Miniprotein binders against a7ua95r516to809. Designs and how they scored, part 87

Target 1, 294 residues: a7ua95r516to809
Amino acid sequence: ASLSLLSISDLVPDLQFIFFWMSNAIEILYFIQQKSPAYMQTIELMDDKAGSKESLLSATISANEEAMTILEEVIMYTFQQCVYYITKTLYVVLPGLLDCNPFGTEPSSEQCRRAAGVCVCAVCVMPEAVRRVVSVFQTTSDLLQQYQVHSEIQSQMFAYLFFFTNVSLFNQLIDKGPARGWFQRSRVLQIQASVKILLDWAKGAGHNHLAQKFFAKFCSTVTILASPPQQLSQMSWKALCAEHPSLKPVQLHRILTQYQLMAELGPLPIWQPSSEDEAYIYRTVDLLESFENH
Short names: E, the ipSAE of ESMFold2; O, the ipSAE of OpenDDE; V2, 0.75 times the mean of E and O plus 0.25 times the DockQ between their complexes.

## First folded at step 6 (miniprotein)

Design dg23 (at its last look DockQ between E and O 0.06; V2 from the best seeds 0.00; counts 0 for: pae E 9.4 > 1.5, pTM E .787 < .8, placed apart)
Fold by ESMFold2, look of step 6:
Order: structure tokens, then sequence, then C-alpha cells
Structure dg23 (fold): chain B 294 residues (1-294), chain A 80 residues (1-80)
């Protein structure tokens, strides 16, 4: 029942209402900010009959400040409501990215093999799990454009949605990855391909800079896990920290531990944390990310 | 899909042209169709077409904005 109300398509009427109010409040706030000085100048040029000019100016200043405060609160409230509805649908569909096989059921298509004797094409169609996530982002983009929401608010919306996506995927991978087999190399490569499709959508939608910033932690994790053992075994702790600044020491340590298990490597001296970082690699309170920090 | 007349009376009529510009902006953003805008002395009359719910929300925003601007005005909405 509750999951049937969390599909993005089922939430569009509610989102349309909320975007309507948000867009109106933004436009009125913009008008006040851009046109209020001219209105106040008009009052200053008025004939000061009966000495009421100072009272009108003071009342106008106070009313503008009150209006801006109210409108900012409406914008913040409606933004939070949009984010609430959209992230509820994201929460339901994001785990599927970690189970997704974007390459189908076999490394090469049986139909391609049968027709040509050997598969000679790499077909990377959008898997259903990726499509569900993209549908949430695309519907959001379409609604923001439909209601002509100011571009700064659109950027803030996608910054938060990408932040939420990154936190959700990273936390699930770290927390559930061992039990779900997500650290197996074939699985990591499938996850990497699925995320690439999502990143391609973000680039095509004009959000490449936001995606690069806010997916960094999850992408770094997958990049490390997908690295060949011969290559990764030659990279020091210091080098890995420099290449992946989005990862906290405890997070990098956990990722390397899972990599050692998957690649059947023993402890490597080159991966020993620096003395400064060694104090932090066991801070399990820092292992998972918070959804509140944006 | 009903036509309404919004009447704004103010004790500071010099700002009615600014108010008219704001009403056109708000109506456009709210999906209302503006049929006519008339200024008659201290009174601005605007005819708009929309649903009763749209027009009630329009009235609420206009009253909020006028209060926020410190404009002592009376806003009335009547179906025509």
Amino acid sequence: as target 1 above (294 residues)
Amino acid sequence: SMTYEVTIRTDNPEILELIAEILRLLARKMGLRVEEVRREGDTLRVRISGTPEQVEYFREFVELWLKAQGIDARVEVREV
C-alpha cells in the first residue's frame, strides 16, 4: 500500500502542487528584491505634503523585510516537501542498482553468438533498475522546467538528490556488501557500468559538475574495488588518499580490507595508514554517512 | 474556467500601475488568464479566468504581498 504511493509517477500531482507554490514564491521574492529599491526611490521623490513621506518609507521597509521572511520560509518549506517526496521514491529504487546486471544474463548475448557464432557487439541497454532511478531524476527535471523554477533552486534540488543517492548507495554497499556478495569483482564491474549510465544521464541533463561533486564517495569506492590487483597493490595509502579525497580514513580502510578479501591478498605494508590517519581507521561512527549533511 | 473580477482599492493610488504589473506576473505564474485590466481612479479592476481554487489562492497571494509592501489596500474578488 505505502510502496504503491512512492512511485514518482504516482506523486506527480502532489509535486505539481508543491512546485506551483514554490515557483510563485520565488518569483515574488525576486520581484521584491529587484524592484523594491525603485519603488522606495519613487516614494522619496513624492511631494512631502503633510510630512507623511518618512512614515511611508519606514512602513515600506518593514513590509519588504516581513514579506521576504515569509516568502523565504515558504520556499524552504516547499523545497523540503519536494525533496521529501522525491527521496522517498529514490529510497525504494536505489538498491536495485547494486543488484543490477547491465550486461544481461551472460557476458555475451546468446542471440549474437547464434547468429554470428561469436558475440561481436557490446550492447549496453539501460537496465530496468537504472531506468527507474533515471525516471525519478528526469521527472524532477521536467517538473522544474515546466514550472520555470529559478536555475539556482534547480541546482540546489539536484545537488541534494545526488547527495542522497550517493549516501544511500555508499551506505548500502559498505553495510550490506559482504552479505550480498557485492564485493565480488564481476559484481563490482556490473555496478560500475550501471553507475556510468546514470552519470551519462547527469552529463546530458547539464548536471555534470554536481554529479562529479556529489557522487565522488561512491564512485571512488567502486573505482578502487574495480582496479586490477596488479595496479592497486602498487598504490600506497598516501597515494590512495590523494586520489580519493572524498573517502574518510575508516572508509578507505574498510574498502581496502574488502578488496584484500576478494583478491585473496594478505596485509600489504604499502596500505598501512599514515601515522595521522591510523588514529581514525577504527572510528566506526564515521564509517557510514549521514543523510543530514549536505 | 470561471471569470472573476478582482478589485483593489487603495489610499495610495500612485502605485496602482506597479500593482497591475505584479498582478499580471502572479496570474501568469498561477496559470490564470488575464482578460482585462482597468484603472479607475483609486481602484484597479482585473478580470481573470480560472478555477475557484486558483482564484482564491491568487487573492491570498495578492493580499499577502500588499501587506508585505506596507500598502493599505482592500482586495475583493467577485465572480462575474
Scores: ipSAE 0.007, ipTM 0.282, lowest interface PAE 9.4, mean pLDDT 78
Fold by ESMFold2-Fast, scan of step 6:
Structure dg23 (fold): chain B 294 residues (1-294), chain A 80 residues (1-80)
Amino acid sequence: as target 1 above (294 residues)
Amino acid sequence: SMTYEVTIRTDNPEILELIAEILRLLARKMGLRVEEVRREGDTLRVRISGTPEQVEYFREFVELWLKAQGIDARVEVREV
C-alpha cells in the first residue's frame, strides 16, 4: 500500500530539523573556539585582587571545555542520526537499480552490447529506480548546502553514503544475483549503465574522488562481469587480483565462477590460486561485506 | 540541586516550538533535568534542575546559539 514505504520526501522535515541542529552546533563550536582566546586574554589583563584572577581563569577554562565537549557530542549524534535515516531510505531504493533498464523499452542483446561501447551517443532515459537513488543523494546535498554545513563534514557524509551504497549493492548482487538473473551479460550491462549515472552525478556534485574510492568494490565486480570473455581468459589469477585489489580472494573467485558459467567457456585455467588463497577461498564468512568494517 | 526557570522571549513566536525541542535535547546532554516546558505567546519557559554552574553553562550556550542564528531574543534565568 502507499503508506507502507517512507520516501525521502517524507523524511525531509525531520532531516531539516537534524541538519539545522548539526549546523548550529558546528557554528557555535567555532564561535567558542574563536572567542575563548580573547576572553582569556581579557582575564589575564585584569588586576590580581584577592586571588580572583586565577579562580576566574580556571572556571572559564572548565566552562569552555565542557561546552565544547557537549557541542561535539551534539554534532556527532546529529551526524549519526542523519546517516541512519538516509541510509535506511537508500537500502529500500537500491535493489531497484539492479533491476532497471536504462537502454530503453525492448533492447536486444546486440543493442545492449552496442550501447555499452558508445556512452556519449547512447540513447537512454534515466530509469525511475535510478532517479529515486539520485534523489536521495541530491536531497542530502541540498540540505547540507541550505544549512551551510562545512565542506569537510559534507565530504564525511558522502563518504559514508557511498560506502553504504557500495556495500549494499555488492552484497545484493553477490547474495541474490544468481537467483535474480543479475549475472546475465545483458543485465550486467544494464547495471553498469545505471551505476555510471550515479557516478556521473557524484562527479557533477564535486565528489568524484569519494565515489572512486568508496565504489571501488562494486565497480570492480561490474567491470569483471562486463569484460569480454577473450580478455578475461588471457589474465592469470595473480593478474586479476592485482587489477582488482578491492576484492577479497573469495569474492573474486565467486564472481569469476559465475562469469564462467554464464559465458559457457568451460573450465578456465586463468584463475589458479596459491595454496594460501585456496584455504581462504573456502571461508564462506568472508563472502559478504560488513557495514561495520571497510 | 536547585530548580531554575529559563525564560526566552522573542518577536518570532513561530520558532519557539523548535527552540523548545532543541533546548530539551541540550539540557539532557548537559546533565540537567527538564521538569517542565511551557510556551505562552511570545515567551518560552523551561524549568530545569541542576547545579548553579550547569545552569549558567546552559544559559550561556542558549544565548550564543540564538545570537549565531541571528535571533533577537531575551534569555533570563531565575531560581524558583
Scores: ipSAE 0.000, ipTM 0.185, lowest interface PAE 12.0, mean pLDDT 73
Fold by OpenDDE base, look of step 6:
Structure dg23 (fold): chain B 294 residues (1-294), chain A 80 residues (1-80)
Amino acid sequence: as target 1 above (294 residues)
Amino acid sequence: SMTYEVTIRTDNPEILELIAEILRLLARKMGLRVEEVRREGDTLRVRISGTPEQVEYFREFVELWLKAQGIDARVEVREV
């Protein structure tokens, strides 16, 4: 009940505070890292008056190390908190992406409706379910830019968020897909279109490489499921493994089995796993992706 | 070792005490001697003793720290 009410907009004040501290801590850490060596060299060049130089140097080193350690802890903590809050919001909105019909007429975003009436921006023309997901990522991007967070930290954050999104969508599709009808071709095409909108956004935001890398499993799954039966039935197990290397044998086998059931295809010998993969297709523990292996 | 006066001006005089406390901590950590801390309205004056390089490092760090705290403050250093 309470999670369904959580929007990214509700978290913005808390996220702003966290991003503020994260950015500041990074800036201070960077300053210490750059300026401390020069300062220590200056101390080293001073005349050694009665061992005072060594004492001062030691004290300075110790102080800088302590400060850097504290700042690193702050950065790690703030990063983790950002990821925690953002992923909670994603958890709420991501299921809607799988149920989305992107070919329908949906109202414009609430933000653009308030500002200019009819907005034709890329976000306003998105389906609501896709827009909600994109809004989480866009808000994250805007906050990172607003607080001038270091580019490496931005990349790490988006890498994790895309990873999380892929795992979440993949696991939901594999686990709930058959029961929800998401393996039906018409529904798969809707999912494919929705994901394309998200990927197009990521490309426009400068995260194309990360999106392609971290969405590979989900995209491969959707691509297989979107394939016409006539085309997919001509592809061997080995060809499918080679074309979709992001999928484990157990995952591919599950997808093909569910596809076969959905398409009412008889047993296809061409999809029979190789003798090498036969032992792996029964590893149900490897079927779903883990959130811990990032 | 020379004596310097660090002057911090801010539009938020209520935080000057906090700034003073932090400056004392930072100065101690940097091996600087804090000789005097005076508050004059919207201005904090801190007398510190150290080398020119130490004081410059201190100034830069303080400016960065204040900026990082979202405090709009000007930091001026003069030899006294």
Scores: ipSAE 0.021, ipTM 0.468, lowest interface PAE 4.6, mean pLDDT 86
ESMFold2 (binder alone), look of step 6: mean pLDDT 84; pTM 0.813

Design dg24
Fold by ESMFold2-Fast, scan of step 6:
Structure dg24 (fold): chain B 294 residues (1-294), chain A 80 residues (1-80)
Amino acid sequence: as target 1 above (294 residues)
Amino acid sequence: SMTYEVTIRTDYPEFLELIAEALEKLAERMGLRVEEVRREGDTLRVRISGTPEKVEIFRELVEIWLKLQGIDARVEVREV
C-alpha cells in the first residue's frame, strides 16, 4: 500500500498500540513510585535471623531504581514514536494550509453577511486543508483521552506538535513563498485566517498558552506581511525587532525584503539593521528553522 | 469474553498483597474485569475476564512489571 499517502485515520490502529504501551508504562511507573515505601516497610517487618533482610533490602532498592530508569526510557521511546508518526502525517497536510482560502469563492451567507460588513465565515466554513490539520490534532487529543495519558505528557506532546507545525509553516512560507505568491497581501490574509482557525481549535482544547508560545514565529511573520504599508514604513528596525522578538535578524530582513517587493515600495530606511545585526545578516545564509526541540 | 486465571507464585509471600493491588490497578487500566483475587500461601490467583488479546497483553505486562521490580515470581495464565 501507499506508505506516504496514509491519512491520520489509517495510522490510528498503530497509534492506539503505541499510546497503549506509553499509558501502561506511565501507570507502572506510578505504581512503583507509590508502592516502593510499602515494599521497604514489608522488608522491615520480616524476621531477620540470618542477615537475609539486609540483602533483600539492598536488592529491592536496586531493582526499583533500575525499573524506574527502564520505564522512563520506555515512556520516552513511545512518546518519540507517537510524535514521529503524527508529525509525518502533519508534514504531508501542512502545505495545503498556505494555499487554502477560508473566505471561499462565494463566502457570503445571510448569517455571515450580518457580521458587521466584513463577511469572513471562518467559523462557519472550515477549508478541507485546515480540517485535515485540525483532524490530526483532534485525533491526537482523542487518543490521549482514550488511554488516559497524564496531562503533563499531553502538554509535552502538543508543545512539540505546535513547535513542529510552526517550523514547518514558517519554512514553507520563507522557502516557497516567493514562487507561490504567498507574500501577496490577499494570500497573507487568507493564511492568517487559516492559522486563526488552528489557534481557535487549540484554545478550545485547553492549549492556548502552548499555541501562543510555539506559533509565535509564524504569527509574527504573517502579522508583518499583513501590516499596511503606511504603518510598516513608519517603524524603525529597532521597533520591529522589539515587536517581533521571535524572529532572528536575518529572518526579519528577508520578510521585510519580500514585503517591499510585493508592495512595490521604494527603499525602507526605517528598517535599516543596526551595525551588529547587519554583520550577522550578511554572514548568515540559513534562513530556515531547525526541527530540533531546544 | 472468556475467563482466565492468572497464577503468580513467589518465594516472598509478604509481597503478594502489594502485587495483588498492582495487578488490580493494571486490569482496571486495561478494561479487564477482575472477578476474583485469592491469596494462599506463596500463591496469588487472579480471575479476569476479557478478550484473548487483552489477556495476553496483560500477562506480558505483568511479567515485565515483576521483572522490573526484581521480584522472582512465576506467572501462569490458563483459560477457566
Scores: ipSAE 0.000, ipTM 0.214, lowest interface PAE 13.1, mean pLDDT 75

Design dg25
Fold by ESMFold2-Fast, scan of step 6:
Structure dg25 (fold): chain B 294 residues (1-294), chain A 80 residues (1-80)
Amino acid sequence: as target 1 above (294 residues)
Amino acid sequence: SMTYEVTIRTDNPKFLELIAEALEKLAERMGLRVEEVRREGDTLRVRISGTPELVEIFRELVEIWLKLQGIDARVEVREV
């Protein structure tokens, strides 16, 4: 029952109500900000007898500031409510993205055929698990457009949603990856394809800049894990740190350790941290990312 | 939209027929138009039309798919 309520389709009526009020508050705030100077100028141009003009001007300033404060609180509250419901839904569907195979057959697809050791199926560009994640983003975009929410607020919404998705996927991969087999090369390549489909959606939706900014950590992780052993083994610790600045030393070391295990590389310490970074490798508190914006 | 030629060269030509089939299906699902498919020895040439951005994503997905199948192949894209 509770899981059913977490479906994005089940939340649409509640989200529509919240977006409706958020949009109204934004429009009223914009109206006050744009029209207030003209009204103030009109008062200033009036003939003043016994201080009536000064009283009206003072009252108008006070009323406008009070109204703006209330509207800003309403906008913040409704924004936080939208973020809460959307991210709660994302959190449930995101693990599926790490487990799906975008090159595999889906139940709704054509029957898979194998020839000469190659699976030739209807190539699934968007498996169900990826479709669920995209559906959350698409529904959010549709609601923002339906209620004509200003582009600045839309950008803030997707910035947070991408931030949340990046942190969630990174933490799940690092924390649960070894037990789930997600560090195996075939699984990493499947994850890379799924991420490409998700980033493609973001680009098509006009959020390429935000996606590049907020998915950097997870993208770096997947890129390293998908790298050929011959190519990766030629890079020094300093070169890897420079190429992947979004990763903390402890995170990079963890990723390289998993890569070394899966790629069957020798026991020689190929990737040695700098003396400055060495202490961070053993700080487990720095391994997983916080969901709080910094 | 622009027209692009996707060239795939593999160490094992026996897979070219299967690769061609998979690429056509992927292109169609992505909304790319497949204009022509030619096979010449160890090389497959697919002519597609679409936006530059969509064609680049297509190239990346093809490379990942080939790696997943264990097929050693080179993928090149050029505007025609």
Scores: ipSAE 0.000, ipTM 0.328, lowest interface PAE 16.6, mean pLDDT 77

Design dg26
Fold by ESMFold2-Fast, scan of step 6:
Order: sequence, then structure tokens, then C-alpha cells
Structure dg26 (fold): chain B 294 residues (1-294), chain A 80 residues (1-80)
Amino acid sequence: as target 1 above (294 residues)
Amino acid sequence: SMTYEVTIRTDNPEDLEYIAELLRLLARLMGLRVEEVRREGDTLRVRISGTPEAVELFREIVELWLKKQGIDARVEVREV
């Protein structure tokens, strides 16, 4: 709630200073890369009195190289510091996204269930838990905009934050989902609606491409869990893998096995791999997404 | 924007000409307006106009730069 929002707010003065350092260092690096040739040309046009010109050119090149090295170190350090503090805040607020109800009432949740696996909800409200996550992203966006950080660095920042969010949500859903009841259809539809609010925010902020790319795994997982059993039972294992390329075969198998248990379904062809399919499943050893796998 | 005087003192006056050129380049790259550059013996004085934040970053970069070059110098900033 307020505590999660206050934690990011408490960091804002420090983050402002770090973003200021990062932004100016990036700008200086950019200008050195662009203006250095013109400055070198100015030295070249100077009259060479007793060989001083060549010495000045060498000194200028060395100075520019040292400046670029220092600026690159400052940029990397400040970027890492921002990412560290922002993701630390995200880690605290993300689990709430999986437990919240964006519909506000049971009737709204029932309406989405009646939509047969695709959650469409024009009346969805932003739950406090979703608002806390959005607040972290919005504060980051505001700081990047306030200090006019170059678009490439902005893209890198949000790519990292979306990647972190995707991995965190995926791992929590897979590891804790069964015990927490998150695999129940009503809960899955609530999760799907909450994720849509987050993705809609990203689209509005100009990060649609990054969100589509870095949330693919979690979105595929939620799509499968929200799919009616009859649709899943009509697909071969190979077709299922082809439809969800962001999921490793072993991850997909785990999701389907847990879904079968939670949905209280009988045995289905899609969860009984052939000898070839079994080999395909076990060719990948990673069950969960990991930061180190990328 | 506010005007500031950046003062650099070094034990080797020969370094000041090199430092002055680097400071002019850095100020230009940071979008800081250089109003005056004066050299007096072991001391270099540069008057720049900019935001307090930009001038503080300028000072930090200058100090890091000088340390990296092995130049023993003192850097002071004063609002004028």
C-alpha cells in the first residue's frame, strides 16, 4: 500500500542526483564523440611552431580517451545503481500483482470468466497492488524524462526492468502458484486482467515493443492457464510448443502438468508425450527462468 | 542560470595550459557557458554559467580527470 509507494518516494532525492549524473555523463560522452573531430581539425589548422602542434594533438587525443573512459565508468555505475534500487523496490511490490482483483467485485470476475479464456474488461479498475508496480515504472519514466536521458538508455532501462518483472512474476507463479491457488481459473483471469493493465501502461508510455518482447514468457504462461481445457486437448505437443515459442518445452510441460492437477482434469493427450516428444522435453534442463540464463 | 568561479591550483604551472584546454572542452560539451579564463602563476580561474547541478557535476568530473592524469591540484568552486 502506502508503505510500498513511500519506499520509492524515499529514494527519489537520491535517484534524482544519480539520474542527473548519468544524464550529464551521457551527454558529455555524446558531445566528445561528435565534437572531438572538429576540435582536432582546429588544432590541425594551427601553425606548427617548433613541433608543438603534434604534441598538442597527442595530448588532446589522450585527454579525450581518458575523459571517455571516466564518463563510461560513471554512466555504467550510475545505471547499475538506479537499476539496483528500482528492482529492489519492484521485488517487494510484484507478488501483490498475483493476488489482487482488478474487477473490484465477484460479478466483474464472473463476466471475464464467461468470456471463455480471453479477459476483456472495459471497466477494470487499477488495484492498489498494480498501482504500486505502475508507480515504480512511472517514477522511473518521470526521472528519465526530467533529466532528458537519451532514448537508447531509456530503452535499456525499461528493457531491464521489464525483463526483471517478467522473470520474477513467472518464477513466483510457477513456484508458489499451486499452493497459493493462483492456478484456479478465477484467479488466472484476475492475473490476466492485472497484467493487461501493466501492459497498457507500457504502451501508453511508448514502450509497447519492449513490453511485448520482455513479457512474452509470462504472457504465454497466463494465456495457457486461461485457455479452456477443450482447446488445449485438441492440440498436439508439437503444435503446443510451436504456439508458445517463448517457453522452453520443459517449462511448458511443467505448466500443463500443474494446470491439469489444479483443474481436476483427467488424462489428456497433450500431456502424454510420445517417445520423441519425451526426448524433446528433456533436451532442456532449465525449469525456471533465471537471470543467469541470459 | 548562476555564475560560478572554478579555481584550480597546482604545484606545476606548466600543467595549467593543458588543464585550461581540457576545461574549455568539458564546459562546451556540458553546455556550460565559459565567460572568462584567467591564469595567474600557479592558479587557473574559470568563470562558468550554468545550473548548480551542472556546475557540481563539472567539478566532480574535473577532480576525477585530474586524479586519473596524476596531476596534484586543488579544485574550488565559488558562486559569484
Scores: ipSAE 0.006, ipTM 0.154, lowest interface PAE 11.5, mean pLDDT 73

Design du1 (at its last look DockQ between E and O 0.59; V2 from the best seeds 0.00; counts 0 for: pae E 3.1 > 1.5)
Fold by ESMFold2, look of step 6:
Structure du1 (fold): chain B 294 residues (1-294), chain A 80 residues (1-80)
Amino acid sequence: as target 1 above (294 residues)
Amino acid sequence: SMTYYVIIRTDNPEDLERIAERLRELAREMGLRVEEVIREGDTLYVYIKGTPEQVERFRREVEEWLKSQGIDARVVVLEV
């Protein structure tokens, strides 16, 4: 709880320590797994002197298994500590994405055009709120590279960070959106542009697949809310479910209800849920996402 | 055919009605479908369906018209 107020820059010394040990543990574990068979074969080629070869082989197998167990525990613990510290800083900065305006009045520039990647003719400005989130991701990426953390662990870490980001943004939008006016089409478009800046960062950093996967629920929500009535009113419940498979029935139903209220639409017969989905629409426990599962 | 929002923000919100009229006129001339126009504060949000080339020409024509009218505005295109 005390870490919820810290910025990523304040945590860099602690993160450096944790990444150092995580990286070393991973490399040692990999070495044992790749080289252990050759070492055991060397023992098997020894002269068998009063049964000492069998005893040495058994002791080597036991020590090898114990070392791998300890290293796996170190890797798991250090990974969880990294994620814990990073997500605490991320939790503090993410809400600002829902309140910022990326469209600004500054004229476009070549550097902004190249950096943002969200505009076909001019780039959106990068609001401080977006910059803070990018800073967390960029600092994390820089540390992982600095300590040469194995690529699989880097991918798993960003998978969780993107999952966490999606859960935080989605839950705040669903829970606080009506009171904050975030369902207005203009506001949704500002949110969409801010998230696209973040997706552009992820693509440039080599994490495009992970970002596409883990932001899908939030992006689907924003896409629906950004759609004009004449387009959306032509889509049946079944078609909307198929177009947005990342959304649970209760989530889609809630989004469409908020859309109807904001667009001043009455109920639409083609948005009637299927009989198979009606039981799930009233499962309010499924409305908000859990941070514990991705 | 793809969907876009063309977002126009100006220091002089009094110009937004005139800008909106020009956007509708230009879109009609270019065969682009304007499905929604939202005004909020100093910003205009125009929902357009078209090809990327059509929307880029639209953006360019809008920017040129704004300059010809002396309207200080920023034009941003967001693919939806």
Scores: ipSAE 0.348, ipTM 0.777, lowest interface PAE 3.1, mean pLDDT 81
Fold by OpenDDE base, look of step 6:
Structure du1 (fold): chain B 294 residues (1-294), chain A 80 residues (1-80)
Amino acid sequence: as target 1 above (294 residues)
Amino acid sequence: SMTYYVIIRTDNPEDLERIAERLRELAREMGLRVEEVIREGDTLYVYIKGTPEQVERFRREVEEWLKSQGIDARVVVLEV
């Protein structure tokens, strides 16, 4: 199937299988870790009448170590597979978020229409493009809860998904933004509103801290671009660096340069990088974010 | 004082000029500073500077005015 046709709903059966095994492996690993010391103690307390005690203890230790190693591998593998499938789905739906006009009247989700006729729930009122992104995260959350996956693993998964989303959106905006007109202030405001809906969902889902942390770079970019020229032109390079610490000097410089072009502003001496940052603004390799840094 | 943008969308784009003029007038009356007004299609974006309370009052006054004029428009306020 072409990636363009892949929905999160189509992946649910496969994801269910993976989440099932991940959850079970975690539970078994936890059981072994908790019971292994007591089991070894029981063997140590047995009468050594047959000289088999040391052999039994050694065999038990070895078997437990092997089992735990296998379970850790299963957990890691299943986690990676979940992330792989979910991020593929995100990759397909995320570009729609940048093109979304959240102030338009869009129809409610087909799923809610079938169930209740006209649903006025928060998800049904969302723009379709935002709803598609939220649906990926919501489905992930629902599956994690359904299979009672350990909370730490849930947090790690959302951290990575938010990281991936931020990198994807940031890179797309920086790379394609000028050509797509996403740097126009009206378009930026639409993007800002769409992302706010996503962040509000994350807050409601209990992931507010993670969302704020991992979306910081994209949010900073959008905030700068959404700022009126009268305000932004009064901010020095140093002030902008301090207000947006998630942006590298090369990234901030690019954003300001594109803003200047879009707003038809002449050169602004106040935006000139410091002598310390001057060498870094030419590091184009650091302009786009890497997916490997997580 | 923070910067907000007030978004007004209407099915009657011919009313946007009248809306923009009224918004500027209302902002002046309320002591709010209008920094920029952007028109795109059926949507008006108005940048205003004020406190959260002032901006919320501004939103209500705008909605009441729109209703009094029989203008079907959606008003959204967001912080920059």
Scores: ipSAE 0.336, ipTM 0.765, lowest interface PAE 1.5, mean pLDDT 88
Fold by ESMFold2-Fast, scan of step 6:
Structure du1 (fold): chain B 294 residues (1-294), chain A 80 residues (1-80)
Amino acid sequence: as target 1 above (294 residues)
Amino acid sequence: SMTYYVIIRTDNPEDLERIAERLRELAREMGLRVEEVIREGDTLYVYIKGTPEQVERFRREVEEWLKSQGIDARVVVLEV
């Protein structure tokens, strides 16, 4: 029995259906908000000859409130369903990002050239594993545009997707990295290049601010691990904390401990935690990130 | 940040030692400090500190030298 792997392409018909209903619910909500004041004003201008104006006004207010509540629920539900299906697909493809080599791929960009048998490429090329991740984000962007979903909802969608991606990559690197050799400098540089391709996509798509905010932890981790021993050993614990505020003390300590082991540093460059931070270094509960937004 | 890796992949790993020697010479000629050189498989990772303009000139000089030697290689610059 083989596991059925669902690509983002396999989910497009289901996602189109969900986005269609989300977009419709948003438009109906907008219609009610736009038309409600005019209809209420019409009722207020009615003569209360039969003593029914107050009852009609009350009934109209109740109906509008009920309709808006139902539409808000539909919007929330469809948004959550889209997030669920998209993040489920991301979770399957994200580990590949940590295990690919953008420097070993054949040049395919417009910056690549060949002369006298020499092949030169000024930019990293996108590995298939990175392409799969980018395809999930691009398909999401395309669907949001196809169904004319408002920019604020698009921002909320990508904020969560970037948050999810950051947590998934960080947790996998910290938890699985030692066994998979991901803390070796060459592997870290490959990971950093792959992440830069993803961040460049986000910038091109108009999501640079969200990417900077939600990828801060993973980017800090990769930046530290990519540093040469001579540079990193010159930095104090206080300086590292100041440069990488997104990392919790226990996370920074774990990263530096793994770095020290991989770099075989000795005699010890000492990254001594402050007395305040030392109390939190051994809190295992704070090592891995939660998929909860806070 | 003024820190970069110049990454060179070649189809002939046996050329990496010669490439590394020449890269150190080019950096010295340009007044650039090579902080570290990592060799792994068919790839060379050169850690260098400098301005964006200095690193771009270094990359260009490396590419020209590789061409003069008939060496098939990919050269990528990664800002860290």
Scores: ipSAE 0.443, ipTM 0.812, lowest interface PAE 2.3, mean pLDDT 80
ESMFold2 (binder alone), look of step 6: mean pLDDT 84; pTM 0.813

Design du10
Fold by ESMFold2-Fast, scan of step 6:
Structure du10 (fold): chain B 294 residues (1-294), chain A 80 residues (1-80)
Amino acid sequence: as target 1 above (294 residues)
Amino acid sequence: SMTYYVIIRTDNPEDLERIAERLRELAREMGLRVEEVIREGDTLLVYIQGTPEQVERFRREVEEWLKSQGIDARVVVLEV
């Protein structure tokens, strides 16, 4: 595999090794947590003829604290390494999701998804670009299952992967969208359809709650860009902020400004920010999202 | 009621005005609320509110009409 073309399948052997170490460290930590109380109780019940009981208890406590610290460090390190390799692969494949056309593929009636009784053919067939993204998430899920990684660690991993995906897609759309025509209504709907396929995968994998939480910013952005001008013009700035709490004032203002330019409206709606928000509207540093969590 | 986009793409953009007129009439006849109809290049976008059953019926009526007129077009429906 080249440095510019990473495939999740190319990283599987390295990921298997890292997941193996992480899983083992978690299992050992759990074993110590489970067995330590019973072992301590055994020591406490021992006949102390040489005054060694107190020394043995002290030594056992110190050894357990040391072992737990080392195992926690190993778990953190291996978790970070897994996330690093997986997100590096995601970074390469995610831009394709914004450029693909899910409406270009003609599904059969048997392949159409029924959503509240309606056949939604736009999301029945997965474009190659979307398939590449889904493959990264599916491979991650498969590895977590193969190595029997605890559900809480699985949730933390997908929380970060969805966070990363949301940030990457949002930044790409805001930064490159105008130049690439992504703010045109037809392109926005193609993006929305592609994201729905990804969200459907997450729901099927048992991660619906995490997906809803971490994709909120990107979904809000797409929802606004897909809305009719008359509908948006009926909402005050306060109402728009309340409807889209995941968007910062500068982000919401940029999206609405681009929407006005693309829509070429006759009577332009005036969204006047609050006096508190006005100070942040033109701060470029707050426009794009950081990949650092917290 | 749910909200949907009915997306129509044709290789003959000259047909889009005729298609748009028929879509507005069909929606009116079927009791569907049309919020917006826009044209972008070879594509017609219709923002519509209605029940899932009404929207599916609308899609089928549109496809049947397009075939009757000899118009080559792709019709897709996206729930928004």
Scores: ipSAE 0.573, ipTM 0.870, lowest interface PAE 1.7, mean pLDDT 80

